# Ledger of designs, part 94: miniprotein binders against q53ft3

Target 1, 195 residues: q53ft3
Amino acid sequence: MFGCLVAGRLVQTAAQQVAEDKFVFDLPDYESINHVVVFMLGTIPFPEGMGGSVYFSYPDSNGMPVWQLLGFVTNGKPSAIFKISGLKSGEGSQHPFGAMNIVRTPSVAQIGISVELLDSMAQQTPVGNAAVSSVDSFTQFTQKMLDNFYNFASSFAVSQAQMTPSPSEMFIPANVVLKWYENFQRRLAQNPLFW
Below, E stands for the ipSAE of ESMFold2; O stands for the ipSAE of OpenDDE; V2 stands for 0.75 times the mean of E and O plus 0.25 times the DockQ between their complexes.

## First folded at step 10 (miniprotein)

Design vd59 (at its last look DockQ between E and O 0.01; V2 from the best seeds 0.00; counts 0 for: pae O 9.5 > 1.5, placed apart)
Fold by ESMFold2, look of step 11:
Structure vd59 (fold): chain B 195 residues (1-195), chain A 97 residues (1-97)
Amino acid sequence: as target 1 above (195 residues)
Amino acid sequence: SDRERLIYKAKMAARWLRLALELARQGNTEAAKLAIEFAIRLLRRIEELATTPEEEEIVEQAIEAAQEALQLLEQGKPDEVEEILQEAIELLEELIQ
């Protein structure tokens, strides 16, 4: 249902469901992370009247988890960029994750998403300056995602002379990927919000 | 309290089942199955929170209805789920009231 993206890393689309209404992504080496993107995959929307509260968790100087409310995702705002670099020594907030069996490791933080009724979410207050909507940050994450995809797909390229016959497989010419990449970059440069 | 938590989760489960009904009507069987699975997870938590025989009976019937709906979708019979999903929603509304 959810995805989580850190610049320079593979997108995570397989959240661990840790309760009937709670999902978690692990963030290894969290001290090097400045921003995270949380988004809905589009496979299923929230039901009417519901949304997701997004939390960040890191271990404090005593090794205890500290949870902070970053903000929200909803059908009307299905993605959000959060700045977490300033949160790694902040005070915790009220959070719903305390009853779950989640492993805590000093160098691993977590993004938690709690699916809630909108009425309950309306009274929650995120930590200040966590949400980011700057075009520069969005463009930077998007460029890194595009580069990652292009490099990944290109690493499997072979010429027709090198292909082993495999009639059960589907193939895509490599230049289709390049044309998509170039077109997407052009559209993004013209209007970072064209999507 | 357990009763307040039960009501909150019952409201959420009912919303997931209403979404499943809409998705099934649209022919989006995979998303409808997912919505029912989320509802069933909530119903199992409601079962743990139930403290009266009345609550236990209602949630048991709601789970059975939701599981039947999920089975019908897995069998490729999406046209047959509307009445059973509506029954499950009505049972959840009884828990809330």
Scores: ipSAE 0.701, ipTM 0.900, lowest interface PAE 1.0, mean pLDDT 80
Fold by OpenDDE base, look of step 11:
Structure vd59 (fold): chain B 195 residues (1-195), chain A 97 residues (1-97)
Amino acid sequence: as target 1 above (195 residues)
Amino acid sequence: SDRERLIYKAKMAARWLRLALELARQGNTEAAKLAIEFAIRLLRRIEELATTPEEEEIVEQAIEAAQEALQLLEQGKPDEVEEILQEAIELLEELIQ
């Protein structure tokens, strides 16, 4: 029903079903993980009126599991990206996994998915900044990249009169950079995944 | 030298602002906005290179003027940006002297 993806690792498609309505993925070496993608496999949809609450569990200073609500997946939103790197020192909240004795090792975190009523999910508050929009993140990254490039390129900007003859060097007019930037921004606005 | 770098950047910023002015006159609002944004980025770097209070003040005023021009373009008032951009250009020319 569910899959879990960590960058640089194999996709996990075999969740441990710990209850009729609860699934768990193990995340070894969780300290190195920044983001996790949780997604529906497309084999079994949620029942009508139901979705999945996604939780993250990590050991606290005492070695006890701390569960935090990351966000949700639904039939209408079958995948989500979560940032977990900043959550490793937070306090736990109420969670549906507390009564379950889930076998874990200290170096292994867990992603838990609880199938719940959509109405109930609407009343829950995920931890701040855990849910990441892929589109927004990409747009932000691209903008930062553009800014970085501009800052770098502009540091070398000289007028034609200021240019020192160097036959081995190629020069690019600043207007070319502007045109490129304009075109790139336009394309990005139209489709963030145009590349 | 840092002074040379400041001068180079100031000249380039002025060029972007002049381009923005021309683009605005031509009705190319989007390109004008981009040119102003580029100028502002350079101005911020110039601000970092400024060594005197006078230079810092000039750069700050230029940034404010450029930002105002950008806002006017966003509001669909390209006819009102000419004076402001010209002011910013003149401020940069002071840095170049």
Scores: ipSAE 0.008, ipTM 0.230, lowest interface PAE 9.5, mean pLDDT 81
Fold by ESMFold2-Fast, scan of step 10:
Parts: C-alpha cells; sequence; structure tokens
Structure vd59 (fold): chain B 195 residues (1-195), chain A 97 residues (1-97)
C-alpha cells in the first residue's frame, strides 16, 4: 500500500504491518538521513473518509521508541516529503565525557503510518520543522529521488535476446524509462512544483 | 473506553468493506480482497474489545460474512459477494448505533 524513499538509498515498498491499522518501515543508520518520502503505491486507495498519519520514531537512551507526527498522506495528497534531520533528541550535552561506559543504542529508526479517520487526523498537529519548506531543498531531494528510481529500474534492464518468456511478468523497455526520466528532470528544472 | 475504541474501529472496518464492494463491482478483485483483509484485521481487534453478548454476536457474524466474501472472490465469484458484504456493513452499523 505504501512506499518509503530515502535520498541515496533503495526504495522500500514492503511495509511491515504491526497492527490492524499500523505499518512500519525500518530506517537503518538513520543519523545519516536528512529527508524521507512517504507515498501510496496506487495498488489500493484509502476508503472515503480515511487517510494515513505519518510518524517518525527513534530509540531514546533507554531503547524505547519516541514517536513524532510528521504529517499526512491521503487520496488527495498521496505523497509527502519530510525533513527528519534535527528531530533526534540525542545531542552531545546528554553524553558527558569521562568515567562512563558508552552503551551503543540501536541506530535504527522507523517511519510509521497509522491509518485513521480524517476527522481524527484533523485534530493532530505535526512537528513544526518536519515538512520541507524551501524550494531548493525540495528540488535537491527530488533530483536524488529521481536518480535513485532510475538507477533501480535500470538495474533490471535486459536485452531482448536475454529474455525468457514468462507470461506472468511484464516488461518495460529501458528507453521508455529513460525518456520519462529525462522529461521529468526537464520539467522539474522549469517548475519544481509541477506535480 | 473499550466501547469508544470499538466504535472507532467499527467505523473504519465498515469503510474498508464499502470500498471492497465498490472495487469488486469494478472487477478489481485483488484490491477488493486486500480491502476485506484490512477489514478482517480490524474486526479481530473489535472482537477483543467487545464486552456484551450482543456485541460479540454481531462481531462474530461480521467476521464470518467478511471471510465468506473473501473466499468467494478467491473462487472467481465476485457477483455473489455484494449481498454478503452489504450484510457485514449493516452489522457494523448496528454496532455503531
Amino acid sequence: as target 1 above (195 residues)
Amino acid sequence: SDRERLIYKAKMAARWLRLALELARQGNTEAAKLAIEFAIRLLRRIEELATTPEEEEIVEQAIEAAQEALQLLEQGKPDEVEEILQEAIELLEELIQ
């Protein structure tokens, strides 16, 4: 139902369903992550009157998750870009030098999606600095996302001579993917908000 | 309260089943199945929250109807699921009242 993309990493399209209404993506090495994109795959829409609340979670000093609301995805807005750098509370002042054992905390954070009624979502307030506010940051991240997608898709390209007939599989010519990528980059350069 | 949580989840389950009915009518069988599966997971949670015999009976009947609809879709019989999905939706509306 959902996908998650981190700039410079392979896209994730297989969320773990952890409750009847909750889905999670793991973010290993999250301290190196600045932005994440959460999006609907298009395989199924939300029912009318429902949507998804998007959360970010990291382990605190005791290993307990700390969840923060980043924003929302809906049928009308099926993708959202979030800045997560600066949301982790672990700054240097919390870890004094000398005479203490440094306990390694897990470096894995999570993106959570909670499927909710729209009325319930309307009463919640996202963290103020999570949404991408500058056009330059948005454009840079979008370019990285396009590069990631193109590289991923192209890694599966094979010549017609290498193809084995498989009725259950569909194939898209590599040149079609390239043409889409080039057109999208051109349009993005002209107007970053065209989509 | 358990009752308030039950009602909230029942509202979500009913919406998933209405979506499933619409998708089945459109011939999108795979998405319809997925919608029913989401509804069943919600119904299982509602079952845990039910405290009265009336609530328990309604939830059990709704689960059975949803599971039957899922099986009929798997058998390639989407036309037979409309009445069953509608029954499940009406049962959930009874819980919400």
Scores: ipSAE 0.811, ipTM 0.931, lowest interface PAE 0.5, mean pLDDT 78
ESMFold2 (binder alone), look of step 11: mean pLDDT 86; pTM 0.865

Design vd6
Fold by ESMFold2-Fast, scan of step 10:
Parts: sequence; structure tokens; C-alpha cells
Structure vd6 (fold): chain B 195 residues (1-195), chain A 97 residues (1-97)
Amino acid sequence: as target 1 above (195 residues)
Amino acid sequence: SDREYLIIKAKMAARWLRLALELARQGNTEEAKLAIEFAIRLLRRIEELATTPEEEEIVEQAIEAAQEALQLLEQGKPDEVEEILQEAIELLEELIQ
């Protein structure tokens, strides 16, 4: 249902379902990540009146997850770009002995998506610093991400005749990726801040 | 409260089943099955939250109806799915009220 993209990394399209309405993407080496893109694959929409709340989690000095609300994805706004570099914890620097141990320097963060009623989502306030506020930076980043994602996804396209039955594997029609790309470009041209 | 949480999950499950009904009507069988599977996962959660025998009975009936709908879609019988999904939705509306 969802995808997660980080510049310079392989796109993730197989979220781990951790609850009846919650999905997670792992972000290894999150200290090197500045922005993440979360998007709907377009194969199935949210039901009417529902959407997804997008969270970012990093391990604290004790390895416990700290969740922060970044924003939302909906049928009307099926993709969002978030700046997470400003949200990274500096807590390790407050315990010098902990920094000396590799096991105590966590490197894996998570993007969480909670599928919720729109009414419930309206009661929540995202962290202000997560949204990309610079139109120029957002537009440049978005165009590069669109191009990179489309080229990457298209490189794995196969005709129906070339597909082998695989009960454990899901496939996305190439035209769905193309429609997402075209719609995203159109929306970006109309409103660079389509949050 | 647990009751409030149960109602929220029930509303979500009903919405997934309504989407499944629309997808089945359009011939989007695989997507309809996915929507029903999301509903069933929510129903299983509601089952854990149910505290009265009446709630438990309604949830169990809704789960059975949703599972029957999946079986019918797998058998290529989407026309029979409409009545069963509608029954499951009505059971959930009973739970919500």
C-alpha cells in the first residue's frame, strides 16, 4: 500500500505490518538521512474518510523508540516529503561512556504509518520542523526524487508474459507508477507546497 | 476508553468493507480481497476489546461474513459477495450504535 524513498537508497515498497492498522519501514544508518518521501503506491486507496498519519522514530540512548508525528498522507495528497535531519537525537553526546560502545550507538530508525479516521487525524499536530518549508529546495528535491523513483521502478518492469507465478510476491503495474509520476508532477506544478 | 477505541476500530472496519464492496463491483477482485483482509484484522482487534457477550457475538458474525466473502471472491462469485459484505457492515453499524 505504501512506499518509502530515501535519496541514494533502494526504494522500499514492502512495509512490515506491526498491528491491524500500523505499518513500519526500517531506516538503517538514519544519521546520514536528511529527507524521506512517504507515498501511496496507488494500487488500493484509503477507504472514504480515512488516511495515514506518518511518524518518525529513532532509538534513544536506552534503545527505546521515540515517536514523532511528521504529517499525513491521504487519497487527496498521497505523497509527502519530510526533513528528519533536524529531528535526530543528540542524547548520546550527553553520556560519553555510552558513545564509546558501538552497541550503544543506535543506527536504525523507522517510519511508521498509522491508518486512521480523518476525524482522528485532525486532532493531531505534526512537528513543525519536519515539513519541507523552502519551495526551491522542495521543488529541486522532489523533481530529482520523481525522476530517480520512476527510472528505478521502470527498470524492473516486466510484461505479463514474462511474469512467473509467485504467491509470496506482489507486483505493481507499470502504468500505475507512470500515473503516480504524472499526477505528482502535475500537482507539484500547480502547488509546490501540496501538503 | 476501551469502548471508544472499539467504536473507532469498528468504524474503520466498516469503511474497509464498503471499499471492498465497491472494488468487487468494479471487478477489482484482488484489491477487494485486500480490503476485506484489512477489515478482518481490525475485527480481530475488536474481538480482543469486546467486553460483553452481545459485542462478542456481533464481532464473530462479522468476521464469519467477511471470511465467507473472501472465499466467494476466490471462487469467482463476486455477485454473491454484495449481500454478505452488506450484512457484515450492518452488524458493525449495530456495534457502533
Scores: ipSAE 0.764, ipTM 0.914, lowest interface PAE 0.7, mean pLDDT 78

Design vd60
Fold by ESMFold2-Fast, scan of step 10:
Structure vd60 (fold): chain B 195 residues (1-195), chain A 97 residues (1-97)
Amino acid sequence: as target 1 above (195 residues)
Amino acid sequence: SDRRRLIYKAKMAARWLRLALELARQGNTEAAKLAIEFAIRFLRRIEELATTPEEEEIVEQAIEAAQEALQLLEQGKPDEVEEILQEAIELLEELIQ
């Protein structure tokens, strides 16, 4: 349902589903990451009145994870760019991932997506400075991310097909990726800050 | 506490089933199956949260209906799933009320 993209890395399209409403992507070597793109694949929309809250976590100085709300994805805003560099600590005890035991390694951060009712999401406040809102920086970064994603996804589509299904893997038609890329490019050209 | 969580999960499961019904009507069988699979994951969670025999029975019936709808979609029989999905939604509405 979701994808996660980091510049210079393979796109992830197979989130680990850790609960009926919770999905996680691992971010190894997270100290090298400045920005992360989280997006909906387009294979299925959210039901009406639902969306996803996007969280970030890594081990703090105490060795304990602190989940921080970065923002949201919805049917109306199906992708978002977040700056995670500089997020070292935060008040994460009130988040929906607070009681979960998630297996991690010391050098691995996580992106979490919590599927929620939109009314519930409206009660939440993202941490400051996570969303990329500078027009010049956002446009340049987004264009590079979209190019990277499209090139990688196209490479994946032309690789030899392995027919073995995995519960953690899903496949999307190549034309869906192309249509998403074209639509997103058009929206970005109309309003670079559309989310 | 468990009752409140159960109702919240039931509301979300019902929304997934309503999406499945609309996707099936549109002929998007694969997305409809995914929506039912999400609904079933919520129903399994609701089953864990159920504390009364009445709640347990309603949840089990909803799971069976959702699984039957999924099997019919796998068999290429989308026209036969509307009544079954509506039954599952009504069972969830009974839990919510």
Scores: ipSAE 0.764, ipTM 0.909, lowest interface PAE 0.7, mean pLDDT 77

Design vd61
Fold by ESMFold2-Fast, scan of step 10:
Structure vd61 (fold): chain B 195 residues (1-195), chain A 97 residues (1-97)
Amino acid sequence: as target 1 above (195 residues)
Amino acid sequence: SDREYLIYKAKMAARWLRLALELARQGNTEEAKLAIEFAIRLLRRIEERATTPEEEEIVEQAIEAAQEALQLLEQGKPDEVEEILQEAIELLEELIQ
C-alpha cells in the first residue's frame, strides 16, 4: 500500500505490518538521512474518511524508540516529503571526554504509518522541524527523487509474456508507474506546495 | 474506554468494507480482497475487547460475512459478494450507533 524513498537508496515498497492498522519501514544508517519520502502505491486508496499518520522513530540513549509525528498522507495528498535531519537529538546529549572518537555502529530508525480516521488525524500536530520550509529546495529534491524512482522502477519492467507467477509478490504495470510519474510532475509544476 | 476503542475500530472496518464493495463492483477483485482482509484484522482486534454478548455476536457475524465475501470473490459471484458485504456493513453500523 505504501512506499518509502531515501536519496541514494533502493525504494522500499513492502512495509512490515506490525498491527491491524500499523506499518513500518526500517531505515538503517539513519544518521546519513536528511529527507524521506512516503507515498501511496496507487493500487488501493484509503477508504473515504481515512488517511495515514506518518511517524519517525530512532533509539534514544536507553535504546527505547522515540516516536515523532511527521505529517500525513491521504487520497488527496498521496505523497509527502519530510526533513528528519533536524529531529535527531544526538548533538544535544552530553557525553564524557572518553566518549569522543568512539567507533560508530549502524543506527536503525523507522518510518511508521498509522491508518486512522481523518477526524482523529485533524487533532494531531506534527513536529515543527518535519516540514520543508523552502519551496525551491523542496521542488528540486522532489523532482530528483521522482526521476530516480521512475528510472529505478522502470528498470525492472518486463512484458506480460516474460512474467513468472508468484503468489507472494505484487507487480505494478510499467504504464501505471509512468502515469503516476507524469501526474505527479504535472501537479508539482502547477503547485509546488500540493504535497 | 473499551467501548470507545471498539467504536473507533468498527468505524474503520466499516469504511474498509465500503471500499471493498466499490472495488468489487468495478471488477477490482484482488484489491477488494485486500480491503476485506484489512477489515477482518480490525474486527479480530475488536473481538478481543468485546465485553458484552451483543457486541461479541455482532462482531462475530461481521467477521463471518467478510470471510464469506472472500470466498464468493474467488468463485466469481459479484452479486452475492455485494449482498454479503452490505450485510456486514449494516451490522457494524448497528454496533456504532
Scores: ipSAE 0.741, ipTM 0.903, lowest interface PAE 0.8, mean pLDDT 77

Design vd62
Fold by ESMFold2-Fast, scan of step 10:
Structure vd62 (fold): chain B 195 residues (1-195), chain A 97 residues (1-97)
Amino acid sequence: as target 1 above (195 residues)
Amino acid sequence: SDRERLIYKAKMAARWLRLALEAARQGNTEAAKLAIEFAIRMLRRIEELATTPEEEEIVEQAIEAAQEALQLLEQGKPDEVEEILQEAIELLEELIQ
């Protein structure tokens, strides 16, 4: 039902169902993660009046999970980007003998999704500024920036016959700019987080 | 209370079954099966929360209906599923009241 994506890693599409209404994805080596994307696969929507609350957990000093509400996914907003880098505390080698640790314990965090009635979700408050935006919003912004750059650069295009000799200037063929623009648009459409 | 948790989960189970019914009507057998499976897991949790014989009997009947619907979909008989899912939904609505 759900997918989870971290830039530079294989997408996860097989959440573990841990309760009748709860699903989790494991995030190994979570200390290197800044953002996580949670999305619906499109194989099945939420029933009318239901949605998913998205949580993040990391192991505390005793290995127990500390859960925090990041935000929500719904049929109307089926994907969301969350910034988790600011939510982790005391991670990494603050141990006095961290360089001498002989045993490697995996630092595994989790993304949890709780399927709930929308009325119940409306009563909940996510941690401040964890939700950065939906994937669609980031894609739309990036597309507008690409359009602006391409239009600006192309406004200076001239034919080779119209060029005047200038030893201090360099020129880029317009077709190179067009190819870059088209390739970037295609890549962005296939994977909005490829950058 | 257990009753309040039961009602909350029963509302969710009924919504999953309604989604299953609509998916079956649209010929989306895979979505219908997934929705019924979610409903069954919810119903089994509700069964644990049931404290009266009436509640337990209604939940048991709803589970049986949902399981029968899954089997019919596996047999390629989606037309027979609609009435069975409607009965299960009505049982849950009675439980919610």
Scores: ipSAE 0.767, ipTM 0.917, lowest interface PAE 0.7, mean pLDDT 78

Design vd63
Fold by ESMFold2-Fast, scan of step 10:
Structure vd63 (fold): chain B 195 residues (1-195), chain A 101 residues (1-101)
Amino acid sequence: as target 1 above (195 residues)
Amino acid sequence: SPEERLRERLIYKAKMAARWLRLALELARQGNTEAAKLAIEFAIRLLRRIEERATTPEEEEIVEQAIEAAQEALQLLEQGKPDEVEEILQEAIELLEELIQ
């Protein structure tokens, strides 16, 4: 349902479901991460009136997670970029992951997504300075990502003669997603202002 | 008041389950069987969490009936019978609406 990407790393598209309404992505070596992008894959939308609250967690000195609310994803805004470098150490916001007691490997952070009713999400306040607040930068990122993904993925589409069982469907090999990510990383490296 | 908080959590999760089932119904109507099945699975997970937590016998019966209907809808989609799914999903949704009221 969700994807998560970090510059210089393979895109993650398989979140671990840790509760009936909660999903996590592991971020190893998180100290080297400046920005994280969270997005919906488009395989299934949220039901009407629902969305996802996005959290960031890192292990404290005892290996216990410290959760902070970064922002939200919804059907109307299905992707978001977050700056996680410089987040306050040991200071958490209100979060639905508070009842989760999971032991974590040192140096591995997590992105958590809590699927919630929109009215519940409206009561939450994201940690300051986490979300990229520049609309122009986010718009540029979204446009570039959309264009790059469409053009690149389409170049690897297979004809109906090569696929079974549906001749009217167009299928894209799974490894094309990884190739798209590598190409996107190369593009971002050429323009460090593209956030 | 601890009982009131428990009921609020139950109603909250029931509302989410009902919304997932309504999405499943719409996806099934569109012929998107795989997404419809996923939506039903999310609903079932929410309903099982309600079931395993303490509830009244009356509420537990409604939840059990909703789970059974959702599972039946899932089986029908797996059998390639999406036309038979609408009535059963609507039944499950109505059971949850009764619980929410």
Scores: ipSAE 0.771, ipTM 0.913, lowest interface PAE 0.8, mean pLDDT 78

Design vd64
Fold by ESMFold2-Fast, scan of step 10:
Structure vd64 (fold): chain B 195 residues (1-195), chain A 97 residues (1-97)
Amino acid sequence: as target 1 above (195 residues)
Amino acid sequence: SDRERLIYKAKMAARWLRLALELARQGNTEAAKAAIEFAIRLLRRIEERATTPEEEEIVEQAIEAAQEALQLLEQGKPDEVEEILQEAIELLEELIQ
């Protein structure tokens, strides 16, 4: 249902489900990460009145994270860009991952997504200025367009075995769409006006 | 409170079942199944924390209805799913009230 993208790395589309309403992505070598994009794949929407709270953590010396709220994803805002390079370990908010014993290795951070009612999400305050989009509305708009196109294109993905052959039609492998999305997002993170 | 947590998750489960119903109507069987599975996982967690026999009975009945709907979708019978999903939703709304 969710994807996670870091510039220069393969996109992750298979989150680990750690509870009935909680999902995580591992971010190895997090020291080299400046920005993370979290997005909905478009395979299934949130139900009416629900959304996802997006959290970040990395392990302390004991391997225990302090979860920090970065922001939200919803059907109306299905992607978000977050700056994580400025966040301190040990600074955190009240979070729904607190009772979970998640085993981690040093140098691996996590993005967590908690599926919640929108009313509950509205009462939460993200840490600092983690959402880069608060500074640059053009980047936010472009990211939404990228997400919309990716979700649209992915909605047409079928195996070759399910297709009726037609010599007059052109087909593009799903992997090419993923590579384009990743490349464009990387370029956008470096310079929003690269195009 | 424990009661508030139970009601919160029951509200989420009901919303997942309503989404499943709409997805089934649209012919999106795989997404409908996924939505039902989300609801069942939430209901299983609620069942573990039910404190009254009445709460336990309602949750158990809702789980059974959701599982029946899932089986019907797997059998290629999405048209038969609407009534049973609506029953599950109504059971949860009774719990929430």
Scores: ipSAE 0.748, ipTM 0.909, lowest interface PAE 0.9, mean pLDDT 78

Design vd65
Fold by ESMFold2-Fast, scan of step 10:
Structure vd65 (fold): chain B 195 residues (1-195), chain A 97 residues (1-97)
Amino acid sequence: as target 1 above (195 residues)
Amino acid sequence: SDRRYLIYKAKMAARWLRLALELARQGNTEAAKAAIEFAIRLLRRIEELATTPEEEEIVEQAIEAAQEALQLLEQGKPDEVEEILQEAIELLEELIQ
């Protein structure tokens, strides 16, 4: 149902279900992460009147998770960009994932998604500066992600002479990737909100 | 309270089943099955929270109806699920009331 994207890393589309209505993504080496994108895959919508509360957790000095509400995803706003760099530990805060005491690898952060009634979500206050809302910041982030994808894909480019017949592998011409990249950059420059 | 938590989960389960019904009507069988699976997971949690025989009976009947609907969708019989899903929704509405 959900995906999680970090610049320079493979997209995650298989959240771990930890309760009937709660899902998590692991973020190893989270100290190197500045922004996280959480989004709905489009395979299934939320039921009417429901949405997802997005949480971030990191281990405190005792290895216990500290959960912070970052924001929300809904059918009307199915993706959100969050800045997680600079978030501070909070002592003694209560949260929906706390009762579960999810066992975690030390120094691995998590994105948590709690599926809730919209009325319950309205009673919650996100950390004030986590959501990325400015067009300039969004455009810069998107261009960085686009550059990362192109560089990653290009690192696998091989000439036809270097290709071996492989029944289990698919190959896409590098020029197709380049054309997609150029088209996306042009569209983004003309209208940053084109999708 | 445990009962308020049970009712909260029941409200979510009913909404997932209503979504499943809409998706089945649209011919989106895979999404309908996923919605029913979400509802079943909530119903299993409600079953653990139920404290009265009346609550237990309603939840078990709702689980059986949801499981039957899931089975019919897996068999490629989406037209046969509407009445069964509606029964499950009505059972949950009785539990909520």
Scores: ipSAE 0.779, ipTM 0.919, lowest interface PAE 0.7, mean pLDDT 78

Design vd7
Fold by ESMFold2-Fast, scan of step 10:
Structure vd7 (fold): chain B 195 residues (1-195), chain A 97 residues (1-97)
Amino acid sequence: as target 1 above (195 residues)
Amino acid sequence: SDREWLIIKAKMAARWLRLALELARQGNTEEAKLAIEFAIRLLRRIEELATTPEEEEIVEQAIEAAQEALQLLEQGKPDEVEEILQEAIELLEELIQ
């Protein structure tokens, strides 16, 4: 239902369902992450009157998750970009000398999506600096990225579908996502306007 | 507290079932099945929250209807799916009241 994208990493499209209405993506090595994009895959919409509340968590000094509300995704706004760099716990140390003499444990943060009634979502306040101020430009970029992905993947799906008894069914090989991501990254580095 | 969560989850389950009904009518069978599966997971949670015999009976009937609808979609019987999904939705609306 959902996807999660971090610059320089493989897109995640398989969230772990941890409750009847809650989904999670793992973000390993989260201290290197500045922005996260959360989006709907388009496979199924939210039911009318429902949406998704997007949360971010990281382990505190005791190893317990600290959940913070970043914002929302809905059928009308199916993608959002969030700045998480300002939400991190700091430089890792809990004493006056910074991170001195603290063994770094590999840390994994999480993006959580809670599917909720829109009425419940309207009563919640996201943390102040999570949503980026240039949402329009980032939304346009995300839409173009998704359009580029669909066009690329469809070229392989059409070729594969022509070999099946049912060409009306679109089949995409698992490795096509990886190939798309690598090609997109390479081309974006050479010409940001190639799409 | 349990009653408050039960009502919220019931409203959500009913909305998933209404989406499943729309998807089934459109011939979007796999998406309809996914919507019913989300509803069933909510119904299982509602079952845990139910505290009265009346609530328990309604939830069990709704679960049975949702599971039957899921099986009927596997069998390609859309007319029967619509009737059963509407039954499940009405049961949930009764629970919400």
Scores: ipSAE 0.781, ipTM 0.920, lowest interface PAE 0.6, mean pLDDT 77

Design vd8
Fold by ESMFold2-Fast, scan of step 10:
Structure vd8 (fold): chain B 195 residues (1-195), chain A 97 residues (1-97)
Amino acid sequence: as target 1 above (195 residues)
Amino acid sequence: SDREMLIIKAKMAARWLRLALELARQGNTEEAKLAIEFAIRLLRRIEELATTPEEEEIVEQAIEAAQEALQLLEQGKPDEVEEILQEAIELLEELIQ
């Protein structure tokens, strides 16, 4: 239903379902991430009157997740880009004089999507400055991410003669990647906010 | 409260089943099955929240109807799919009242 995209990384299209109405994507090495894109795949819409609340979580100094609301996705706005670089900076309970320590937390953050009634979503307030609103900057950022994904995926293309049987690995035909790239490019050119 | 959560999730389940019905009518069988599966996961949660035998019976009947709808979609029986999904939706509306 959902996808999650980070510049320089393979797109994720298989969210983990953690509750009847909640889905997560893992973000390893989150200290290197500035922006994330959350989008609907377009294969199934939300039911009328429903949408998704998008959250970001990183581990605190005790290894417990800290969830923050970034924004929303709906049938009318099925994609959103969020700046998370300012949200992962946090001063714990460290004293200002002479204290040094190493963080005892995993380096994995998460994007969470909670499927909710629109009435419930209307009562929630996202953290400030998470949403990216500039269409021009968004279009350029999306194009770079699209190019990066296509080039990365294509770097793994092999002919059938070069394929070795490996039941533990999944393969995607290069032709499918190319067709997706061309369709996305065309749609982006027609309307930068289509996604 | 458990009752308030039950009502919210029942409303969500009913909306997923209505979407499934529309997708099935359009011939989007795989997407219809996904919508029913989301509804079933909500129904199983509602079952945990149910506090009376009457609530439990309605939820069990709704789960059975939703599961039957999945089987009917696999068998290519669209008329029967519409009937059983409507039954499940009506059961949820009774639960909400």
Scores: ipSAE 0.753, ipTM 0.912, lowest interface PAE 0.7, mean pLDDT 78

